# VHH binders against Bark storage protein B (BSP): the designs that were tried, part 18

Target 1, 288 residues: Bark storage protein B (BSP), of Populus deltoides (Eastern poplar) (Eastern cottonwood) (q09117)
Amino acid sequence: AHLRLGLVFTSDNNERALQDSGLYSPDSEDSSVDIAGRRFHSGTLNGSSIVYVKTGSHSVNMATTLQILLARFSIHGVIYFGNAGSLDKKTMVPGDVSVPQAVAFTGVCNWKKFRSEKGKLVFGDFNYPENGENLLGTVEYEKIKMFSPSEAPKEVFWLPITKSWYNAATEALKDMKLRKCYSDECLPGEPKVVFGSKSSTSDFYVRNKAYGDFLNDNFDAKTADTTSASVALTSLSNEKLFVVFQGVSNVAGETSSNSRVSYLASYNAFLAATKFINSIPTPRLACE

## First folded at step 4 (VHH)

Design k07 (from a15c with R27L W102F N108Y; framework vhh_7aqx_2)
Fold by ESMFold2-Fast, scan of step 4:
Structure k07 (fold): chain B 288 residues (1-288), chain A 125 residues (1-125)
Amino acid sequence: as target 1 above (288 residues)
Amino acid sequence: QVQLQESGGGLVQAGGSLRLSCTTSGLTFSDYAFSWFRQAPGEEREFVGAISSWGGSTDYADSVKGRFTISRDNAKNTFYLQMNSLKTEDTAVYYCAANPRFGFTSIYPQEYDYWGQGTQVTVSS
């Protein structure tokens, strides 16, 4: 079997980072195939054989696309790169890359108590600017059931990154210099790779500081995204190696919108993923 | 210790050519992207051209596109700027620079950790 690495990401910004790098070379023939409206690209990334796919945002798009990838291609393991928000600016700031050790779904919960007062939820600016009472009441976080071919189904909260690939990433990236400037804007400090964090995944964006602080204080989560736990669950269910690289594009509770910093985050996550790919002893197709 | 040293500067007539060289020591040459910047009297340092660590990507300032070519020789730990069709406005001190950030090209001086001392290029009419 010709084994490839699966490279997955969600957005046009992530794909643009890959394309702008100049490191991807499509196969000479049949370099792409469309499955269920998704385009899978076969080629090499700096000499390593890969299949890459843009999945779309949120957990279901990622899980569905990744399962198609794993079922239709001979994939040795899964590398995800994408964007995340920081939940702790003392640990990570925009431009940094997080390499989490574990990820969890924090959007799977029992909504146990609703406010007993008259009224209803108003979508949009509900309970903003965060100076009001919590009108949602009480929610409790739940474990997810994980299926795999080799063991009985089990309930898990933390989904661990593959230990060997996590360790390989820490070694490969320990002294890595990341991109600091884009489109005439430079980050105020040197961006860095941060290892050993925990990450939160939900199908809503964590934009308010109070909830971000809650996730940091109660789960020790340092980043939040809409995708990483879906990568982890799908990979673990298929017993595939995987690793996650998160470019920090914002801080929860800060309202600065900056597309250039978001692109830098995407690019730095891509660079980290590529350096990791170059460092592992993978089954590669021999190129001339 | 990392060192970069320029050579090949001097006086040349408009329409002529020069080749600048930057010899490096104390770094793993193949891991670095390299660039040339220049500074005219009274001006800020400006980007001229860059080459990636894998050699497959080059970038040039609009003012030099089609006239200047950057190249690298990993066996000699040296990279070059071939300057053709020189103009009086190309007169400047030329600096070579090395970027350790995964070998990608950059137009931003802030992304270069190592710099040469500069070499004067003077183009007469």
Scores: ipSAE 0.328, ipTM 0.702, lowest interface PAE 4.2, mean pLDDT 86

Design k09 (from a15c with R27F W102H F104W; framework vhh_7aqx_2)
Fold by ESMFold2-Fast, scan of step 4:
Structure k09 (fold): chain B 288 residues (1-288), chain A 125 residues (1-125)
Amino acid sequence: as target 1 above (288 residues)
Amino acid sequence: QVQLQESGGGLVQAGGSLRLSCTTSGFTFSDYAFSWFRQAPGEEREFVGAISSWGGSTDYADSVKGRFTISRDNAKNTFYLQMNSLKTEDTAVYYCAANPRHGWTSINPQEYDYWGQGTQVTVSS
């Protein structure tokens, strides 16, 4: 048996990008298996051997599915592609692809009592006050405890992408041209791959401009999503190589992205992931 | 300098066949997707067919599907449009185009960086 690359993503739009590309070929008519309600597909992506799975959104769905993948299949390393929101439109805009160097959970918090710090929340009914302000000085961000086979549990905040794979992605994607149009609608600018950013993961969507600005200003985070840090923690806990590709589908604090731009972001992230995958040799596991 | 040059156009009777060729130079052929567009007298340019850089996936306009076939030869830096069962409505100047964007085929002229000068195809009744 040879080792395969694990390709993970969360949504139907991400799977549609893979399917629409025509680049995936199953190993056989029956080369997929259901495990815990998730379907794992064994095949080739533009000639490279992979197992892919659609995980569902948010950190628990990603972690659970990825752990099944790593426990049940011979996986050399993990490639994630998906969608993210931009936290800084001067750095990246919808259609761009972010290749972060590090990711962190920013949704794991201790919310301190008001009296311990000068600050307040503006309270109201669901979605009211629409333009309410938060004083985030009452929120204390927590490190995550990481377990692994070869070392004692440790507390981590920034989860680094595998350096060798990050460097390989930088080299493979440096001159990449991304998809600019979907149907008759085209992006106003040329989409680009942005390297070296940091990304924020939480189980809530960052739709509030003030919070998005806070993450950019205080953590230097340029994108926000619901899954990337879960990919990182699970991969690092299993001592597996991994890399993340984020298609930018919206800007935090602006109106919801339209479906064409969201699909285009998914497709561009998929293209970046595929080009990276084709640059990585798949090692063969020696017979025992 | 990047160059795309069409050849193989000409006059043909309805029901006949022609093969167009587009010879390219000045870039890494295998990295590019390619397409054919056409412009009929008095009309705007329209998409005809495309072939991807990866996997050789093809896409065609509904008006030519089943009659036209696009193919590429990476060793010759050339791609082709085989046109069968030609109709008078196929009369147009045919342009070849090169797309540096990876992955699937594009029907949008805005995604093509390089264009040929065009070759005339005339289908007589």
Scores: ipSAE 0.482, ipTM 0.781, lowest interface PAE 2.7, mean pLDDT 86

Design k10 (from a15c with R27F S57Y W102Y G103S; framework vhh_7aqx_2)
Fold by ESMFold2-Fast, scan of step 4:
Structure k10 (fold): chain B 288 residues (1-288), chain A 125 residues (1-125)
Amino acid sequence: as target 1 above (288 residues)
Amino acid sequence: QVQLQESGGGLVQAGGSLRLSCTTSGFTFSDYAFSWFRQAPGEEREFVGAISSWGGYTDYADSVKGRFTISRDNAKNTFYLQMNSLKTEDTAVYYCAANPRYSFTSINPQEYDYWGQGTQVTVSS
């Protein structure tokens, strides 16, 4: 069987990191296919057979693009790389790469009237209008229903990364040296790969420090992005292996990302993903 | 087989200039990123500068920024280090290296699979 690894990412910066590496080789001049306005590229990444696609940001773009990939191509498993904000600067800082063990949607909510007191997964009261009434109410985090061929539908909050691939990534990327400088911009410390954290996905950007602190304190989430839980849900629903690499581009709500640091984060996530891809046996690599 | 060969080293007075060349064979030159490292007596090999496979990105050690320029010529399978305003502390054996396939790691010598033999640069006062 002609089986490949699916490599997915969201942004032009992520694609530029792949292109800048010089490690991708198309199978032929005509090895790309356009489906629903998305371009799927078939080739090799440093000798490993892949299909890569730029999905766009946020949950729907990722889920739609990844489902097309899995339905139209023979994909062994899914590797995501992209950017994320750190929710805990003691754990990771810009330039680092996070390899989470689990991801969750933290933007799927039941929005209730003020003083709705169901205490298990509740965030905050909103002061609106400002003059002493909170008419916007409270939010309650919801589990998401997950469908798969082999199990009855279930409600899940934490979506686990494939254990075998998470473990393989931990082994392949231990002591990995990441890129520290891009042109005149250098990271203040040596960037590192951080394993075992949990990640938060929302269709809004976490630019508020109090909310970032809330996610860290209440969910033990160390990174926030707009896509990783969609990668997880779509992969798990299709019973596909998957792993996530997040380049830290900022500290949520505290420091702003600059373009060079954002590029370094994208590049370091790409390097981690590539080293992982080249470390795992696939049906095609094992037979060739 | 992959080979890298340095040339252009020698003796120069402080404030002078030298151009080092690294000629390569045994691989597709345009697919590789290249770096220069140097090693002074009794010291570890340290990073000097790097250039990407398409030539659009360059990195330099802080000690040489503004004085050294790295460039490449794909038609000649050669890349260069133009060294201006040389200082006595620039005295070292200079090595050219090809970046490993997994990363564009410009600082860590252990990440490089292919190295030249080295060329001596001596800067006198």
Scores: ipSAE 0.000, ipTM 0.142, lowest interface PAE 17.1, mean pLDDT 83

Design k11 (from a15c with R27F T28D N99E W102Y; framework vhh_7aqx_2)
Fold by ESMFold2-Fast, scan of step 4:
Structure k11 (fold): chain B 288 residues (1-288), chain A 125 residues (1-125)
Amino acid sequence: as target 1 above (288 residues)
Amino acid sequence: QVQLQESGGGLVQAGGSLRLSCTTSGFDFSDYAFSWFRQAPGEEREFVGAISSWGGSTDYADSVKGRFTISRDNAKNTFYLQMNSLKTEDTAVYYCAAEPRYGFTSINPQEYDYWGQGTQVTVSS
């Protein structure tokens, strides 16, 4: 018997990339199981044994689904692929794939009172017209408490990708050629895999340039998504190997998402994840 | 150093069949996606069919779908275009193309750096 690799993603576009590849073969007609409304598929991806599941977007859906996966299946490690926004167009642009070295939750905060105890948050139109001050209170970012079987709980902000798998990904994907064109539309430059960046996860979309610039300038974050830190926290809490592949679908604050560019980003992230999966030796159980 | 060489072109009557071959050298065949393109006189190169580097997933232009089949033989470092039910509109120079695209194909000629020299297919009425 072999331990399986867990392949997780959030959306129908991510699943369509997997289906369009033609690389997935189910183990049998009965090789899926439904748990909590989620369907877990057991099969092979270009010859490598996997379980895959579509989790739904945002942090809670990912964490819940991934914990079910790790509790119910014999998983060697977790591979996530999905979409992200670029926070720095000098570093990466739509079509590129980011392989981050660390991810953090940037949506867990304490909102502090105005200087006066009687002060309140002001709600209204902050983007147009730009006629007023932002009267929101001060924001303090929180560390997350991380639990694991082998050590006392600790508070962490940056959640590191598994070093051995990060290094394996850099080796497996060096010089990888990504898809440049889809349906007669081509990216202006050659898409590339970008290694070693930091990524921001929140349950809101970062579509505001000023906030994107803030994350880049103050956290050195190069991508933003709604999911990657949940993959990291859940995997680390279970002491499982994991790696994240982010297809860049937009630049924060510049343009609305183009559906074809979003699909291309999903497909490139899927290709990177698959090449990595096929490079990993599958461990065998002792006495089998 | 990648080299591609087409063979199997020629003159055929409408309704006939031809099999084109593209023999390759200078690379790991299994890591490359392969495509066929064609160019009629005075026209741009257009996509005909493609086969991926993994498992051989295939894609075809609407004009040839159901009539042409692309396949690969990894042991022979060769890929093929089986052309059935040929029409006069299929008359063109056919080019094989290759690109190191792990797990996918492309319909866009600008994504391919490696090309054969072309083989003429002429379909007479």
Scores: ipSAE 0.154, ipTM 0.603, lowest interface PAE 5.8, mean pLDDT 85

Design m01 (framework vhh_7aqx_2)
Fold by ESMFold2-Fast, scan of step 4:
Structure m01 (fold): chain B 288 residues (1-288), chain A 124 residues (1-124)
Amino acid sequence: as target 1 above (288 residues)
Amino acid sequence: QVQLQESGGGLVQAGGSLRLSCTTSGRTFSDYAFSWFRQAPGEEREFVGAISSWGGSTDYADSVKGRFTISRDNAKNTFYLQMNSLKTEDTAVYYCAANPRWGYSINPQEYDYWGQGTQVTVSS
């Protein structure tokens, strides 16, 4: 018996990046298992033993799929790659890969009474009521409760990426060359890996510039997605190592993403994840 | 920067075999995915097959699947195309290509590094 690495992603574009790479080789027997309508693939990625699964987007799809993976397979740790939007075009632009240090849910909140004097944040002042006071009230971001086998439940806002894996990623990827061109056109600049950011997860897409600026200014969040904090919470709850690679596909508040740029972002995130996987020690049984 | 040089081309009878080699110089060999392309007179350059970085996976065009095999030798900074059961329609200039971004592509435009080509002629 040996431990495998769990490789998770949400979309068809992410899966196409893996397939187009030619780096995945399925096991000769029992190479796939269908569970709850999801297909789990067992094989090797560039020589490393993995199980991969396409989870679907948003927090619930990621959490439920990842929990099935961790419950049904012997997984040493979780590697996520996927797409995200940039909240600060001075730090990262489409094609870049973000390797965050911490992620948080920014969609879990307490909606306070109108005229609350003790709320942390006020937003939603543009759409209701039109012309006048914001009658929707004050939104206060909340911690989520995290359960784990070895300690009492606790309230957490920032979910830290595994320190050892974050450090290994920074060392392995420091001079990495990413893909600049796909199909018809090329990115305007050389894509790069950006380390040390914080990331925002919600079940809505952050396509509004004012809200993106708010997240950057108040939380120092540089990327937004719909899944990374679910990866973090589920992994931490199961006491599993994990790391996140985000390919930047758009900038919040700017023109809609190009499908080719979205695929490049997926591919670059996949390349970063693969380089990391090949840099870490082979998983071994605890008795070794 | 990496430079590639093909060898092993030549004349062969239909049903015969040839082994092409591509020797690389420059950056470390293990970081590259490698591919073979071919171009027949009057045609565009087409994908033949590929081997991923670190030697994990291979892929082939349908026209050569089961007849051609790609392998790599990281110690010798060389990768190979073993061509068996050659047909007259396999006649072309064969090019090796390298992609430092670890993945391979069937699209020639995605490759930054190319060999100069080696002629393979299959006679009836």
Scores: ipSAE 0.000, ipTM 0.160, lowest interface PAE 15.7, mean pLDDT 82

Design m02 (framework vhh_7aqx_2)
Fold by ESMFold2-Fast, scan of step 4:
Structure m02 (fold): chain B 288 residues (1-288), chain A 124 residues (1-124)
Amino acid sequence: as target 1 above (288 residues)
Amino acid sequence: QVQLQESGGGLVQAGGSLRLSCTTSGRTFSDYAFSWFRQAPGEEREFVGAISSWGGSTDYADSVKGRFTISRDNAKNTFYLQMNSLKTEDTAVYYCAANPRWGFTINPQEYDYWGQGTQVTVSS
C-alpha cells in the first residue's frame, strides 16, 4: 500500500555499480519477486524505499519490464540510469552524465520512394561511413502514438521528462563531483553532469559518425541509447513521474568504449540517480 | 589524492568508551566510502565497520555490532568510530581506510588509501 520509487536499468554493468556501492539493503532475504523471467527487488537505497529491476537492453525489454513494474507494484515514480553514446564531443565525453530534458524515438522511420521508383539503392560502400554517400534525406522519421488514461491518444515525437523532477535533478546535481578513476585507470578529463540535452533512442547502436552528426544537427540530440524513450513513453502512458540519467560510455564514430570506461559511465549514472533520490521528498513531490 | 590520519586512541578500562577520529585531506571527502579495520597482536587485519558516501548506509562486524557506531561529518572532512562497552578483546591497532568507490567492502585489499594506525588498549 505504500508508494516506492522504481529504479530501472538495463545491463550487468549498471547492476554491478549498484552492488559495488553498498547502498542497497533488501527488505528481507526473500524480498525479490520473479515475473516473466525478470527479478524485481524490494529494499532501500540510501534509506529510500525502492523496487529495482534489470530490464535488458533495447526498447521492447525496457517497455515490457517497466509496464510489469508499474502494474504489479505501488510505484510513485521511475528513475532510470544507464549508458548512452555521445553525439557531440564538445558537449559531453565518456564518463559524463547526461540529464536530458526530452527524449525521442529515432528508429521509427519510413524509407521514402527513391529515384521515382527506379528501385536502386545508391549509397557508398556498405558499413564504410568514411566513404560514399549517406543519403539520409530518403528517411522520414515517424511520430509515435501515445495512450494515457486522461486524454485521447495523440501522436508525439519529443517525450518530455517530468518538469518537476527534471528541475529537482538540476538543483540536486549542480556542482556534483563524479568518479574519474576506476582502480588504476582514470578518465583524461574531469567528468561532469550535463543538463537540458535531448536524447535519441533506437534499437540499433549509433556508431556511424555521419549519422550521429545528422541526429545532432537536425534534432539537436546530444546522446543516443536504446532505452530512454521507452522509459519516457511507458511512464507518460501510465501518468507516472520519471527522470533519466545517462552515463556516457562512448562517442559515435570513435572506437567502442573499453570495459572500465563503460563501468565508470554506469557508476557515474548510478551516483547521479542516487543523489537525486536522496534529494526528493517521498512519496509525494509537489507537482507543476 | 586523499590522505588519512587517525586520532583518539589510547588506554581505557574494560566497559569504558573511546571515540576515534579519522581526518582527511583532499577535495573529494563526500565521494569516498570509509571503513575502520583493526589488527590485534599476532592476528591479521580485520574489518570493524564502514559507512558509505554521504552516510547512507553502515555495516559492522558481528563482534562489535551494537557497541560501535561509525559516523561522518562531511563539513569537517572527518569520520568517527564511537566505541562503547569496550572489552579486552578490542585491543588492537585501529586503521581508517578510504574507498574511492561509492560503497564499501570488508576486504582490506580493496582499499587504496590507509591511515597510519592508532593504538587502542583495553585493560581489565
Scores: ipSAE 0.000, ipTM 0.133, lowest interface PAE 17.9, mean pLDDT 82

Design m03 (framework vhh_7aqx_2)
Fold by ESMFold2-Fast, scan of step 4:
Structure m03 (fold): chain B 288 residues (1-288), chain A 126 residues (1-126)
Amino acid sequence: as target 1 above (288 residues)
Amino acid sequence: QVQLQESGGGLVQAGGSLRLSCTTSGRTFSDYAFSWFRQAPGEEREFVGAISSWGGSTDYADSVKGRFTISRDNAKNTFYLQMNSLKTEDTAVYYCAANPRWGFTSGINPQEYDYWGQGTQVTVSS
């Protein structure tokens, strides 16, 4: 029997990138299974055996879908590709692909005293240009409790990508050429793969420049998304290998209305994931 | 879980500088946020400054802002309080404290910290 690689992503743009590639071939028997309203596809990606699933956005959809994948299929390890926002234009811009070394939940916090007194909760601009103060810098961030079969529960903040797979990805992708153009629209510069950055996950989109700057300056986080830490926590909790590929679709605090750039980011992340997948030997179960 | 030990206290003249160090032992140093508190004769312990578990993010009491700088060295399991332009009002026993929660300290209330050093005396003469 053969173990498959699990390929997970959240959106229709991510799925369209996979479909547009022409690299996926469904199995002749049992090529899809519906579980809890989610469709799991079994086949090959450029010759490598995979199961892929579109999870939906945000932490709960990702964690729930990934747990179903790991419980119902024989999965060697998890490859995530998707979109993220850049928190630092000097490090990466739209079209680039980030391969982080660690990810964290930055949306879990405790509202404490605001200095010598209880603070005022202020939520800035919600479709009105009136000034507001979100006071996020006075919020205390929390660690997440992680459960696994082999260890006592522990509290963690940074969730490390599997070292062996992170190293394999850096080797496989070091000279990779990414796509610069979609139809007649092209990125202003040559897109590149960026390794070793840290990533921030929350269940809200980071569209506020002040908060994006805060995450970069204080957490050294270079990308923000709604799913990567859920991939990490769920994979680590199941003691599964995993790696994350993030296509940069916007810069935090800048309006991202360009659907073609978003698709190009999805496609570049897919290309990086595929090259990594094809670099991994076919996994095999023991003869028992 | 973590033990804290201050050093670097002593006598200094007004306008002078002094650097306090806090060395830690026990669990992973980089997971902790650290703070300095002081207690002047006849007063309660008051907040001086804090540094987050990831460094770079600092907070200071208004009375020391612009004069004191807190920093950390994860490789040495040590964090520091650089005290410049010292005033006689800065005379106190200085305590280092640790918060095992990632990020910023929960506030300036000493009761919210579980791990404390023994204290080091700083005396600023006229």
Scores: ipSAE 0.000, ipTM 0.103, lowest interface PAE 21.2, mean pLDDT 81

Design m04 (framework vhh_7aqx_2)
Fold by ESMFold2-Fast, scan of step 4:
Structure m04 (fold): chain B 288 residues (1-288), chain A 124 residues (1-124)
Amino acid sequence: as target 1 above (288 residues)
Amino acid sequence: QVQLQESGGGLVQAGGSLRLSCTTSGRTFSDYAFSWFRQAPGEEREFVGAISSWGGSTDYADSVKGRFTISRDNAKNTFYLQMNSLKTEDTAVYYCAANPRWGYTSINQEYDYWGQGTQVTVSS
């Protein structure tokens, strides 16, 4: 008896990268299970036993789907791959893959009363440091309560990636060559794997440059997405190993990347995840 | 939820070998990362070696690299420390530790479950 690895991602583009790779083989023609409108696929990825599922975007879809995966299947650990925006183009650019060491929810906030007695913040109209006053200081980021079977509940902000899997990913991917081109369309530079960053998760997209700069400057966050902290919280709550691979598809505050760059980012994240999966030995259950 | 029990300690001559075992109870042995730590009289507890939950990935303290090997047998719910070319400086109480939430680490405060310890004495 073998435990499987759980491979999770959010979008059709991520699934297309998996399918286009030709590395996935289903266990049988009928090896999928539908649960709560989600389809779980059992098979092998370049010889490693996995269950994969497309979760949908944002924190609730990821958490719900991942909990079903962990409750229904014998999963050794969770590998996430997906897309993220860069918050610091000096550190990473579209096509690169980020392997963060910690992730946090930055969308769980207490929006405090403004300074003046009848203070008003207008949506889309925030004073930022470039205008002399940072009204984002009125927003308090909150810790979340984490439950697990073996520990008393605790309040956490930074959710750390499993240290052993982070270290294994660093070793497996240290000299990895990523894809630069797709159908004769090429990135301007050589994409690379970036390790050790922190990542920001919220249920809104970080498209505003001022807010992206705020996250980089104040939290040292280098990427933003809608799912990574949900992967972390759900995995930690279930005491499961996990690791995150983020393909950079855009830079916060700049014009959105074209669909080909987004697909390359998805594909590079998939390649990184696959190399990691194939670098770890097949886990076994002690009882047969 | 996991209980750890060491065995295999004892007296051995310098240059000899010993194999320590740590047997665990519980359904999720394969999900845990495991480590060995040791504590000599009057000294702080120090890291010796670690093995990841999937097996195959190992780490060792510089003082034992090339002499000690950590391994695991998921079928027996047991992990081992094979100690070769023992030195008198290896004399210590050896503790096994398990981490269900994290991978392995050399930081003892990050482990949640500990055995009671087994004495290893190396004499000339």
Scores: ipSAE 0.000, ipTM 0.117, lowest interface PAE 19.7, mean pLDDT 82

Design m05 (framework vhh_7aqx_2)
Fold by ESMFold2-Fast, scan of step 4:
Structure m05 (fold): chain B 288 residues (1-288), chain A 121 residues (1-121)
Amino acid sequence: as target 1 above (288 residues)
Amino acid sequence: QVQLQESGGGLVQAGGSLRLSCTTSGRTFSDYAFSWFRQAPGEEREFVGAISSWGGSTDYADSVKGRFTISRDNAKNTFYLQMNSLKTEDTAVYYCAANPRWGYSEDYDYWGQGTQVTVSS
């Protein structure tokens, strides 16, 4: 018996990238299982044993689907690929792939009366913007309580990617060449893999430039999505190895979402995830 | 090398339908993703729709979503563009194109000669 790698993603575009690659081979014609309306597929990805599932968007769909995966299958670790928005055009542009070192929930907060709060937040190194027209001046960000079998519950803000898998991804993906064109539509520059960033997760899309700039300036977050911190929290709570690959599909504050660029971002994230998967051994379950 | 040849173009009234075909020869048909493009006089070539190498994924330009359907028939080495509810702005030369399978080496798109579609008011 082998431990498998869990491959998770949220959307039809992510699944199309997987299918279009031709790299997935089912174990058999009947190797899928439906659980709670979600279809789990057992097979190989370019020779590596995996279970993959399309989770649906946003934090709850990801967390519930991933917990089902971890509870019902023998999973060594979790690989996520998906889409994200860039919070810093100087660091990442559409088509690039981000491999973050840490992720955080930035959608869990206390909204307080405008201009009624003063001082620094308990975590992060922020000051309340007390005056002027800063619409973010009423927000206090909160830590998340994390449960795990081996430790007492604790409050955490930054959720670290597994150090060994982050390092393995950095080595496996250095100098990786990504796809630039989808038929006749090409990215303006050569897409690249960017390592060591921090990522922001919320259940709302960051389409407001002022908020995107706030996240970059105050959290040093380079990408925003709706799922990565759920992958992190659920994996850490189950004491499972995990890594995140984010294809950049847009820039926060720029209103053009292009379905073809979104697909290309999904595809590049999938290529990065696959190269990582092929670079690590899948351990066998202990023989009894 | 792959060669592409379009057929099925012509003159049609607004609201009508046409089915374009692209027949391929040369390398293995299943190795390629296929796309349709169009070019109206004085305009740049515009993406219309695509179908993946394995045939289970399609994508369309916003201007044709819900009206056009791309499909492939591996037994005939042919892929199609079914065009419904045609509009005068759909008037263009339609080109079929083949791309190497995504996830591997990229190369030049192979193009057909084009087929004229004219939609009259």
Scores: ipSAE 0.000, ipTM 0.119, lowest interface PAE 22.2, mean pLDDT 81

